# Designs tried in a protein design chat: VH-VL binders against q9lss7. Part 40

Target 1, 226 residues: q9lss7
Amino acid sequence: MGNTSDDDKILSYEDVVLRRSDLDILNGPIFLNDRVIEFYLSFLSTVHSSTTISLIPPSIAFWISNCPDTEYLKDFMKPLNLRDKDLLILPVNDNSNVEVAEGGLHWSLLVYYKEANTFVHHDSYMGVNRWSAKQLFKAVSPFVSNGDASYKECTDTPQQKNGYDCGVFLLATARVICEWFSSGGMKNRDELWFANVKETVPDLVNHLREEILALIKKLMSESVSK
Short names: E, the ipSAE of ESMFold2; O, the ipSAE of OpenDDE; V2, 0.75 times the mean of E and O plus 0.25 times the DockQ between their complexes.

## First folded at step 11 (VH-VL; framework fv_gevokizumab)

Design gg4 (at its last look DockQ between E and O 0.01; V2 from the best seeds 0.00; counts 0 for: placed apart)
Fold by ESMFold2, look of step 11:
Structure gg4 (fold): chain C 226 residues (1-226), chain A 118 residues (1-118), chain B 107 residues (1-107)
Amino acid sequence: as target 1 above (226 residues)
Amino acid sequence: QVQLQESGPGLVKPSQTLSLTCSFSGFSLSTTAVGVGWIRQPSGKGLEWLAYIYWDDDKSYNPSLKSRLTISKDTSKNQVSLKITSVTAADTAVYFCARYPASTFDYWGQGTLVTVSS
Amino acid sequence: DIQMTQSTSSLSASVGDRVTITCRASQRITNYLSWYQQKPGKAVKLLIYYASSLQSGVPSRFSGSGSGTDYTLTISSLQQEDFATYFCQQSYSTPYTFGQGTKLEIK
């Protein structure tokens, strides 16, 4: 934008600050970083009911999964009000370095749906995040139920065919699930959003980078006008 | 148990079209989000990826064969077919089909030899 | 296209040996790397995907490691049935490409 450097702030949206280089990532084919992931999850949070749906930022999900002290975790989780949510969207990252928030190479998605009392993991690359997803499930389950929630791997999750679109699959899947929930939600306990994800995500991932880029540019224009 | 089996003509004359069929069991393209791909290996040479077709009809081809390739599926028969037009001696190889869950190939057939001669 | 190089075409080893096979990509492939085992007249077998994830049913003596452009397959204690040709494959982008293979022979 204009005379803005690649590292300059271009947009503040909710709790997320985007930089010029984040636009370059979206023009890809480049692996999506934490900032782009968090931005779009925050956007989904504002267009869907925020009192019923919680979309957790990547850094928060990572911290929850790696917190060593269960009593400190309780204090941390209290303001999140997770027991009040009917749908919980949790990004999963394979980052094993607790000292670095943006160290991972693969994104996937863990979703809790209260009506089914079930966590579902969606991984667009052969389930490689199963261990990380299970760790996050174990950490979160006591705070949405009494630790009795079920866990399921969705084996029909649309799969990536390259090494840089896992974040796009995460965001597309999250969006389809939010739309499913906002349109009435569960018809069948064993099917949930699975057919919607299977049918919609493959085409959506072909266009989502462009949609997000256009959204950011629109929001930048509105921010300047205020 | 996932199994794949290739079938082909064995011998094909130059300039003709090579037709290969992959028959599989233990999975279905109608119920599982996977695909099938084709890989070939000329005698004493390395492996060359040719194409994939995914359950949702997403397809991709190796550009080195200059659009001579056509891949298709018949989900009711659990079959995937590959055609290679205008074959030459360079197309002599063992042809494998393999299940394609993502960008890797987790179960392979035993291969079928195709010779392009004269 | 991404070129995959296996610098060693043939290795001789004995049952019980630790064996390593290396693979280098012409650009970073960020762990999108698979290892395969090939024996004549047999179906090719996937051993490792995503650099280090062990395929179901593959013995734990097989392991994968590496990052970026440099990857290795390790067999910790070689068995009679492990004498085969081993290929790496980048799974990062089409066209998917393979290393030329490393033939592991009995000594």
Scores: ipSAE 0.697, ipTM 0.857, lowest interface PAE 1.2, mean pLDDT 89
Fold by OpenDDE, look of step 11:
Structure gg4 (fold): chain C 226 residues (1-226), chain A 118 residues (1-118), chain B 107 residues (1-107)
Amino acid sequence: as target 1 above (226 residues)
Amino acid sequence: QVQLQESGPGLVKPSQTLSLTCSFSGFSLSTTAVGVGWIRQPSGKGLEWLAYIYWDDDKSYNPSLKSRLTISKDTSKNQVSLKITSVTAADTAVYFCARYPASTFDYWGQGTLVTVSS
Amino acid sequence: DIQMTQSTSSLSASVGDRVTITCRASQRITNYLSWYQQKPGKAVKLLIYYASSLQSGVPSRFSGSGSGTDYTLTISSLQQEDFATYFCQQSYSTPYTFGQGTKLEIK
């Protein structure tokens, strides 16, 4: 997924520059890349404009998980002020090679809910990303809590039926959770957003690519009109 | 209002370097996802894309002319420049600059005629 | 390179006519197609972008359609000011390429 001169820049949104190839990804049965995921997470951030919600870009999540120096990580984490956040959305990728950008093959979602002081991992493909999620959890936990946060796999996470929609499931799940939180959330540690995810995500994933594509096209149109 | 205006020498001798400048207003190259491109049109012929440059200095050239083309920008002056080296009669054309957002050229200059002649 | 072919180099029509101009790409360009209007002594004007999106300020009598390799510019009711040369352009991949143009002349 290299930045090539032949891949036209089509939209800037927040800190994300989308390219033609990103639209192609959305139009096909193709694995979502970092840019598309980052774009939509950024979009969700604008929709759910709470200072206590933080949707972490894939690149940042990756860096947090793979940072080789703990002191460096501490400095890096300072401006994020994660301790002040009530909800963290963290995309998880199985890329373990810090030298290769976007080298992962699977996306999943790690969520931190401060009220419950718990991390919840949502994996749409049989929990294959469990190790990566736990690594991210270990890296992030000291900065959101005193290291006493719990970690759990959500067993009722909707499962993908193909090999390319993991990113879609991630984004759909993130959306549902953000909506849940914005609606007031709940204090029940056993329930949280699980029912919402189970009920809503299976249908949402069927049209989310199209919806994201339409959003991008709309934004493109606005850009041209300026 | 978006405006672009090309400027050039009008006449260039063969083997010399053609320098063109695009001055624009109504937008800035500090605006993300916006580029400026050059297109030329020989008399009685179709349009040929030459190059573009984005706000982040990302550049692209027509492969057929890449070795002779250099595109650059001066954001502070709202200018984009194009240089064509070793010009021949085949480079005689009207040269246009145009703004390039979202995979289209939405605003064009009126063009400047450049004739290559001895 | 992607070749863009406009089947008609010149077309004669009258005011009020419905006019259709076609453009074919040598390969799939996934709607990355723009239509331009060129008049002598005037700046080239963008009419349609992304195959079917009408550029701001362009009259609604202009419309674009198509997908894959085949695209169409339609003028629903030709006006006097519409006599010009029209170009399609693909921006799917570099080098960006234009059709040869269709000159719309008064009948």
Scores: ipSAE 0.397, ipTM 0.773, lowest interface PAE 1.6, mean pLDDT 92
ESMFold2 (binder alone), look of step 11: mean pLDDT 91; pTM 0.931

Design gg5 (at its last look DockQ between E and O 0.01; V2 from the best seeds 0.00; counts 0 for: placed apart)
Fold by OpenDDE, look of step 11:
Structure gg5 (fold): chain C 226 residues (1-226), chain A 118 residues (1-118), chain B 107 residues (1-107)
Amino acid sequence: as target 1 above (226 residues)
Amino acid sequence: QVQLQESGPGLVKPSQTLSLTCSFSGFSLSTYAVGVGWIRQPSGKGLEWLAYIYWDDDKSYNPSLKSRLTISKDTSKNQVSLKITSVTAADTAVYFCARYPASTFDYWGQGTLVTVSS
Amino acid sequence: DIQMTQSTSSLSASVGDRVTITCRASQRITNYLSWYQQKPGKAVKLLIYYASSLQSGVPSRFSGSGSGTDYTLTISSLQQEDFATYFCQQSYSTPYTFGQGTKLEIK
């Protein structure tokens, strides 16, 4: 949903400005938008403040995937220093139109774990974003490794039962992976965080919208009190 | 401590432009998600929202008055200004400015009375 | 425009009374509702925001409740300083609109 001039700004968090409509999204059976996803990823970044973990905003991920100029992309990627990161969280959207913001219909999660030199794609809707994820993988891979990173679809990714919680699954999965990483991670390439995701995400998604709403409201309250 | 203070001409002739200034302290419009709005109240009547301006210069106007309203800010001076063109007797009111964080007006000025009269 | 209606324009009460003021929106405003107190010669004071959040510094005797279109301001035990006019305001969408006010007078 496009930003209307009448959509009130309610919170600024890091580089994200949330609006009233974003709360409406969280309250309804509506898929999460870029701003909500970016907000929570930013929040997770503050919680997991390691210099070696990077949660990439949806807008940046989208640009990386759809950048038409390789040289421009190289320059764009320089300040991100992705080679120095041990964990990358990359939201994937199926939007293929660079002229249309928020035009995608489905969110999924692409994760890079340096220790395993592996990209893992988590899709909560039967892997419909596999093409988009692979495009992003191809675009990012040269900047995280020597282009020799592997790509894997996680077949045990919890699946959504509705048509609107893909963003929630993305965020839940991202959270679990960040927690996993912060707890020390795992060197086993076959196990990684898969068990954690499988065991935790199905329950987490049931209340994550409420949790995010509560977080936003808390932050809003703090803003008003200052 | 957050404080806002309105200043205006007190008296304006019909068809002229009313210029109001809100001077504030205790916060800055460089702060994200904070705005300043104008509200007026005719004598014995309710409150009417006029306009607000955010830290990033995003503005909104009451549609009923949009063509006559101009809101602006000077962040360096901690001031927000409102101009109302082509004033009539209907514009006679106490004018308030208020800080606007997170969809609420949490601090208000004392208000300044503006009378439109020949 | 969203119309805000306070059905009671004036209310008489005594110190110590429990007072309730209601506000109705012409459409759902999803808790984007604030309550204000206005006294002559004083700055308008925010009491409640987001329907039920108490503004810092406001006495706990004030509370807000409601959802959808109907909201309530409650003063659990009225104090002498609480005699004033109270306004609700929606910030769900522009133009932001206020109720017509409820004047709370001493009985």
Scores: ipSAE 0.316, ipTM 0.734, lowest interface PAE 1.9, mean pLDDT 92
Fold by ESMFold2, look of step 11:
Structure gg5 (fold): chain C 226 residues (1-226), chain A 118 residues (1-118), chain B 107 residues (1-107)
Amino acid sequence: as target 1 above (226 residues)
Amino acid sequence: QVQLQESGPGLVKPSQTLSLTCSFSGFSLSTYAVGVGWIRQPSGKGLEWLAYIYWDDDKSYNPSLKSRLTISKDTSKNQVSLKITSVTAADTAVYFCARYPASTFDYWGQGTLVTVSS
Amino acid sequence: DIQMTQSTSSLSASVGDRVTITCRASQRITNYLSWYQQKPGKAVKLLIYYASSLQSGVPSRFSGSGSGTDYTLTISSLQQEDFATYFCQQSYSTPYTFGQGTKLEIK
């Protein structure tokens, strides 16, 4: 449909608006932004359409980590019904200062699994988001059970070899974990999804940008036809 | 405790193949999301990255050596090897292997000097 | 390829001094920058990764800062064992590249 610019809207999907520049980000060796992350998490939510799975948008996870008012946080969290969730997928960003307009430079993933009452942090670059993940864990833990959930750093998480694929690792890991859960889940407390992530994510990250691009283009075609 | 040790021939004649072995302990390529890389340093000069191999056999090479490099691993022996074909005097350097968790190198061997004769 | 420049090749300092070593990348590397210490006859030691993250076992007198293209390693209160050569490395993309090194010498 012809001529578009970097800032032109190309797709509305759920509550996410994607722009031409988002396609360029996916094509290049470029850090993934909040919009692409939220888009794909929303897509995973439709694929794994279970009332017991919640994939939290980046903006929501960021707000939860940085809310200074504990009473306002309680009111905000109540309609999310987190106690009813068996699997919770939370993107982590290393932006610890709400006063800066630009977000952080590193994405990672925090996952809660109710059967193990455990939060697991997956960081594809040498654990640099550990502090941010712990803040999010502390903020969310009271709302998923009795506030005494365990925290685990998965030191065996597949690692990135460049400075621009952390978002791809986040999304690949989230996808593998959702698939693991939808296929029955738990084998034991020490195994969970770790073997699946270790075995599958490295290959998936080599292709995921292309898969997301193809998905966006397919949805754009469907949106034009209504 | 993570330890790496390089071994090599010490002296190699021009046009031959340089073979290096990295033996390591304190981690395994079968159980950790980690790799091993090779870096070299000519006498009194800077560091040059050569290659890495990751636990899942993903590998990459510095293009400046134009496919003269081959990296491989033997996971059961906790070894990684590097071959450099068609060596010249320019390949005279101290060769290091290092653990490669991501795009950085967190534990290094002591290095082994390789001299290309003439 | 991303070029890494350490404009100072040699720096003289005394025990107790505060020392800064700078490193510039030829393009934005978004904090994917590591600092290493090299002493003759010793294994190279990682000090800092991701611009400012201190490697385990490295004394807290070492710190890293910077963003974009410009990065700094700082040693507060220099110790005798800190006389060494320091290299930066961009960890943003292959081929990984190093600065030329800055040799820190006793004054």
Scores: ipSAE 0.668, ipTM 0.849, lowest interface PAE 1.5, mean pLDDT 89
ESMFold2 (binder alone), look of step 11: mean pLDDT 91; pTM 0.933

Design gg6 (at its last look DockQ between E and O 0.01; V2 from the best seeds 0.00; counts 0 for: pae O 2.2 > 2, placed apart)
Fold by OpenDDE, look of step 11:
Structure gg6 (fold): chain C 226 residues (1-226), chain A 118 residues (1-118), chain B 107 residues (1-107)
Amino acid sequence: as target 1 above (226 residues)
Amino acid sequence: QVQLQESGPGLVKPSQTLSLTCSFSGFSLSTSAVGVGWIRQPSGKGLEWLAYIYWDDDESYNPSLKSRLTISKDTSKNQVSLKITSVTAADTAVYFCARYPASTFDYWGQGTLVTVSS
Amino acid sequence: DIQMTQSTSSLSASVGDRVTITCRASQRITNYLAWYQQKPGKAVKLLIYYASSLQSGVPSRFSGSGSGTDYTLTISSLQQEDFATYFCQQSYSTPYTFGQGTKLEIK
């Protein structure tokens, strides 16, 4: 959605500036955009303030996946220090056009867990982002391990029942995984957080938009009070 | 404590340019998601939004007055300025500046009266 | 432009009364509405933002409600200091516009 001149800035949180239209997105059965997703991921990062957890912004994930220059990518990746991370949360979008911002139609989640040296893709819509996820995996893998990380699709990923909540599922899943990790994680490669996601995400997605809205309003209030 | 104070000439002749300054304290325009706006109120009438400017120089004007309005900021001085060209009697009003976070004006100056008269 | 209409320009009430002030937008503004209090010689005060969010420092007797085009400011128990003019403002789109105001006077 193009930024109109009358789309007021309503909140600055970390590196994200939310606008009025973002609230509209959250209030309606509308596809979440990059800003909303980035905002909540940033929020989760503050809640789970471990130096070994990295929630990658959508824009960064997109760039990593679509960077045309390998050398540039190497330089770009250096400050991210991904090798030092134990958990990576990577939003996946099906946008393949680098010239078009926010051109994707579907969000999913790619997660790297270092202990298991595995990437797990969570797609709430029948794995339609599998290709995009694999592209991101291929791009990121050399920077997190020696390129020997495994990739798998989580078959027990909760599925959306509509065409607009994929971003919500992404965020819910990310939240659950972060919570799982913060609680000590698991060493079992076969179990990891899958049960948690399966059990918790279906209910979480029902009220997560509202929760995010409430969070934004709270932050707005705090901003106004400063 | 957030404070804003308007300053202006008090009296302006028709066709001249009205220059207003908003001096503020308790916040900075280097603070993200904060802007400053101008609102005016003719005597006995309602409020009219004129313009706003954000920390990142994003600015907007009331379309009805856009051709005559210029808003600017000096972050280092904590000031926002408004210029209105070619003033007429219709521009006689109390002019307010206000901080503009989260799509609202949360702190207002007391206003400065500007009279356009020959 | 979005027109904001406060149907009541003046309202008389007594201390302790429940007071309701209404504001209507010419189109849907999706809760992007603020309420302000204006007193002579004092700075305008923000009371409510985003239709129902109470501004910090504002007494809890003030509340906002509404949706779509219709919004309401409520003072649950009017205090002496509440006699003032109240304005609604839409922040849905530019130009931002205000209602004409409702003057709350002592009966």
Scores: ipSAE 0.229, ipTM 0.722, lowest interface PAE 2.2, mean pLDDT 92
Fold by ESMFold2, look of step 11:
Structure gg6 (fold): chain C 226 residues (1-226), chain A 118 residues (1-118), chain B 107 residues (1-107)
Amino acid sequence: as target 1 above (226 residues)
Amino acid sequence: QVQLQESGPGLVKPSQTLSLTCSFSGFSLSTSAVGVGWIRQPSGKGLEWLAYIYWDDDESYNPSLKSRLTISKDTSKNQVSLKITSVTAADTAVYFCARYPASTFDYWGQGTLVTVSS
Amino acid sequence: DIQMTQSTSSLSASVGDRVTITCRASQRITNYLAWYQQKPGKAVKLLIYYASSLQSGVPSRFSGSGSGTDYTLTISSLQQEDFATYFCQQSYSTPYTFGQGTKLEIK
């Protein structure tokens, strides 16, 4: 019988603790929370080269976007050594409405690729996070490119067909981009990962919740076996 | 620049199949990550979403009419078609097609009236 | 299915008036709400998406607001060309559903 306190921990993975309610989120047609997003970004970080790719946790990206003092931002950013990374994956959230948090947050993705010196924003719902993505770009750009990086909206980003899958699109897009990078990356500055995202993400989003559930169950079994 | 136009039979007898075509320009389902949807408006009533087809062939139907609806595309002709089988007087409406980027319809055709009568 | 209610079926106003049109969803739709304008003999026009985002080419006198289940379209200073029927649409889940419409008529 469930109490109000029965949201048990089910997995500790890197710096993320998952709970029973996170499985319910993945299993249903429900907006993905910060924990599920951070978990899968952390998983991608372990599957791909962590020396060349940085997948930034949602809480860190949110703080960077909302830091009111550029001197505190500099002190915060120095230990991250982002200039050493070739690819940055940054979740984007509409922070102008975070206080009310009414109806949930909209997730999108900002990606920096050093070889092209370009930030690309992927928004699965009609570009509604453009302002938030630009704030994050402005905050991060000085620490990877001395503020001279290009910014691009990817207008061909696959679009969600409901109000609860923006996090799934974020994770699918991040995964495809990491796979693109790990397979050799840029051949042409204007092509980047755009065709791969357009070709792969639509099918992936139909199955990604199932894949993440299966991954969590597998990791839970491995944790118990230790 | 984006334009959509519906064409249909005008008059259809009960029990027949209604066939509608949406011809569009200013975008392509082969080069843009968008779709086309169909919406209808019976006389004196509100709007009712019927179906969409997306550039990647994903398609979805209003469950209340699903067994009677078929949507298809001809990407080379920039056309999307809708068929409604076994029509009745309740299917009399103005039928619109519209561009469907993401659960919203940003450009619409002017609509075509279809009357079901014998 | 998510039911969309526009409690006012018609509204009379004069040029220059500030006009508000309301829309209520039967559940929270987390800002996945669009507003459309329909005039006789013309294509339906998208005005607002995601509750408050203005569609390109739509005059700035149109604005959208609201959250949760309650949403509002505002016309800050009514123009002659704004007399039309206005529909809301939830874009949260299929089947996408529309409000019944609010006809804005000249006083």
Scores: ipSAE 0.713, ipTM 0.863, lowest interface PAE 1.2, mean pLDDT 89
ESMFold2 (binder alone), look of step 11: mean pLDDT 91; pTM 0.925

## First folded at step 12 (VH-VL; framework fv_gevokizumab)

Design gh1 (at its last look DockQ between E and O 0.72; V2 from the best seeds 0.78)
Fold by ESMFold2, look of step 12:
Structure gh1 (fold): chain C 226 residues (1-226), chain A 118 residues (1-118), chain B 107 residues (1-107)
Amino acid sequence: as target 1 above (226 residues)
Amino acid sequence: QVQLQESGPGLVKPSQTLSLTCSFSGFSLSTSSVGVGWIRQPSGKGLEWLAYIYWDDDKDYNPSLKSRLTISKDTSKNQVSLKITSVTAADTAVYFCARYPASTFDYWGQGTLVTVSS
Amino acid sequence: DIQMTQSTSSLSASVGDRVTITCRASQRITNYLSWYQQKPGKAVKLLIYYASSLQSGVPSRFSGSGSGTDYTLTISSLQQEDFATYFCQQSYSTPYTFGQGTKLEIK
């Protein structure tokens, strides 16, 4: 029959359903899955509730990057209202080969900031997602600009020291950028949020799993109280 | 251009402390989110990772040697040091330092031979 | 600790040959695998990281492949300067560990 304990729904948060096995992922030195990433991005959307910020779910970002039909992509993108956004947070994943069941997965982050008209890629492992990020940039750029948005690789992004924390770096970086934006944003076109990311993310990643676990437990107790 | 150079004593007597220094140029731990690591190679044998230290002072050691190892940095001098206490003949090796952007080592020094003998 | 095994300790080959070197990890390392070249008296050189990403300045005749536990370094057309010892390294977790090396010699 399998493991019925891991099937238990523990929390519904917005459109994300978390299961008991997701707690195990956060507790261990384990690669973060789509559900945990989507959950925390959704939480950040709640904390930074401006209608000009959009944090895109992993499945949606992956679909956008890999959609082969330009006309279908236009119809898909229309309800997202991306031209109305000042900050756009897009997770990037390198799993491009569905034929390999155990293909490596690497998370990184692509961010659009309208005031600078610039997409910035943050990769916590030696830029390995550069190609995937560039594909996502090409797919999204026509829907946010007059076709003249810039692409920039942030070469000084904090780097992971193991093969399982890339998702934690993604979420920490997204959080710091949202905080930067909510505090007023733009210093200059060359600086943006880069110093904040460099100075804050390394310490944040040391305890973010624990913070997310505590958040989930708090939300679970509030759900029972309803 | 990124360059790293090891310096050390060449010869160390058993039970003494081995001190190594890595001097580097073409990058800085104050302006780059990278680190420096130490790897050694005994004669005719494979490579063994010893330690890393990162720009934010995060560090880790090979557990098989951890009780004898200390890594430190001097960011203003572009130097990283490794100390190995209570050396034996088993510590005779070529010692390399290398730039550590993440969990890999992209630029290496030429290495310095350290011989432990009486 | 993750054991890295290079089953072949020495290979003989001629200029122009296609050469493959294999590395196996004792557990899944999800493409966190690097390849290095070592020549006597010279600094060790990074060739490949993340299983298949070519380091800047490395000739395109070098390529990496594999996933999970099994990884391969390929030299598509061997050159005189490629005679060296090649090591794999898992970059998945500390302690970072290396294969014992494969020495590529002139036939």
Scores: ipSAE 0.733, ipTM 0.873, lowest interface PAE 1.1, mean pLDDT 89
Fold by OpenDDE, look of step 12:
Structure gh1 (fold): chain C 226 residues (1-226), chain A 118 residues (1-118), chain B 107 residues (1-107)
Amino acid sequence: as target 1 above (226 residues)
Amino acid sequence: QVQLQESGPGLVKPSQTLSLTCSFSGFSLSTSSVGVGWIRQPSGKGLEWLAYIYWDDDKDYNPSLKSRLTISKDTSKNQVSLKITSVTAADTAVYFCARYPASTFDYWGQGTLVTVSS
Amino acid sequence: DIQMTQSTSSLSASVGDRVTITCRASQRITNYLSWYQQKPGKAVKLLIYYASSLQSGVPSRFSGSGSGTDYTLTISSLQQEDFATYFCQQSYSTPYTFGQGTKLEIK
């Protein structure tokens, strides 16, 4: 019987409600859930407040990927205005059960960069989410540019050393890419963010849980003072 | 093609230091996507993970043996080394090195037998 | 440490048989499980990773399934070259641990 105390609301941030159990997840070694991921992506959106960057919540990405009705998807996608975005950050989960929203066990990252008209998949565990990423790509591609975007697996994606940090790698990679974009993006026609990810993500993942925890604590303290 | 080959002394006396070398080809430890690990197997027993080392010199050891293990790499030579101090008969095993991409081992050497005996 | 248990240490089968080998973890490892094949005098071979992903170059007759703590390696139609010892390994956390192995012998 999960201690009712573990489900206590601790923070509301944008559209995300964090609970006490989410702190336990962050303390590890536990798989990050969709709430923690959504929270940090929302936070990154605040830091990188560009109208041309869109960080898609895990639930939305999942819905897009698994929507069986094309017309419904079209209507759903209209307010997202993805054609006007220069950078899309899309979390990928290996959940194959549409009836279970939180059934996935592995997170990866799909990124769209408009200037290159390319989707790039970053998987920290030997490309296990390749199929899921491609499904999401197929679903999103018609709503970006003319639907002629390319898809690429980043083979130099830093790899996780355990079975619980895939979400951390997702968030770290997203952060690095957002920073890359905000710093001016592609300086040379031939170089995307790959070098930055390769160089920065391995170290970032070592302390990102702690950083996220500290952020949540800070936000909690600020909410109490109001 | 990825290949790994272990080399060791074959025989070591108790209390001495066992030094092992893994030579590999087909990949480099200059990339962020791979490491090399050591696994051993006593005769008739299961596999035991010992240690790994990554391109960025990140290391980890089996806690049961951590105090006696030292793993290192020479990227220029495509070699990884393992030292085990204060060996006993319990350290008699076949020692394997393997490529370590993501908490798993996708390519292995054939192993080298090390016997600890007086 | 996470303990990995293969309940069957030895299994006899014939060419053409469907063979199933089971592995249990002492705790939930969320599909971070690999299967290996070991033959005498040969390098250990990775067969399956992440519970069900087939390693490149491995025949399709090999498959993996399972969730939580219980996992299974299946050989749909056993070939002569498949007689070997099979190990499971959890890749969830260090120290990485292996099952004790299941020796598949010819009947």
Scores: ipSAE 0.874, ipTM 0.932, lowest interface PAE 0.5, mean pLDDT 94
ESMFold2 (binder alone), look of step 12: mean pLDDT 92; pTM 0.935

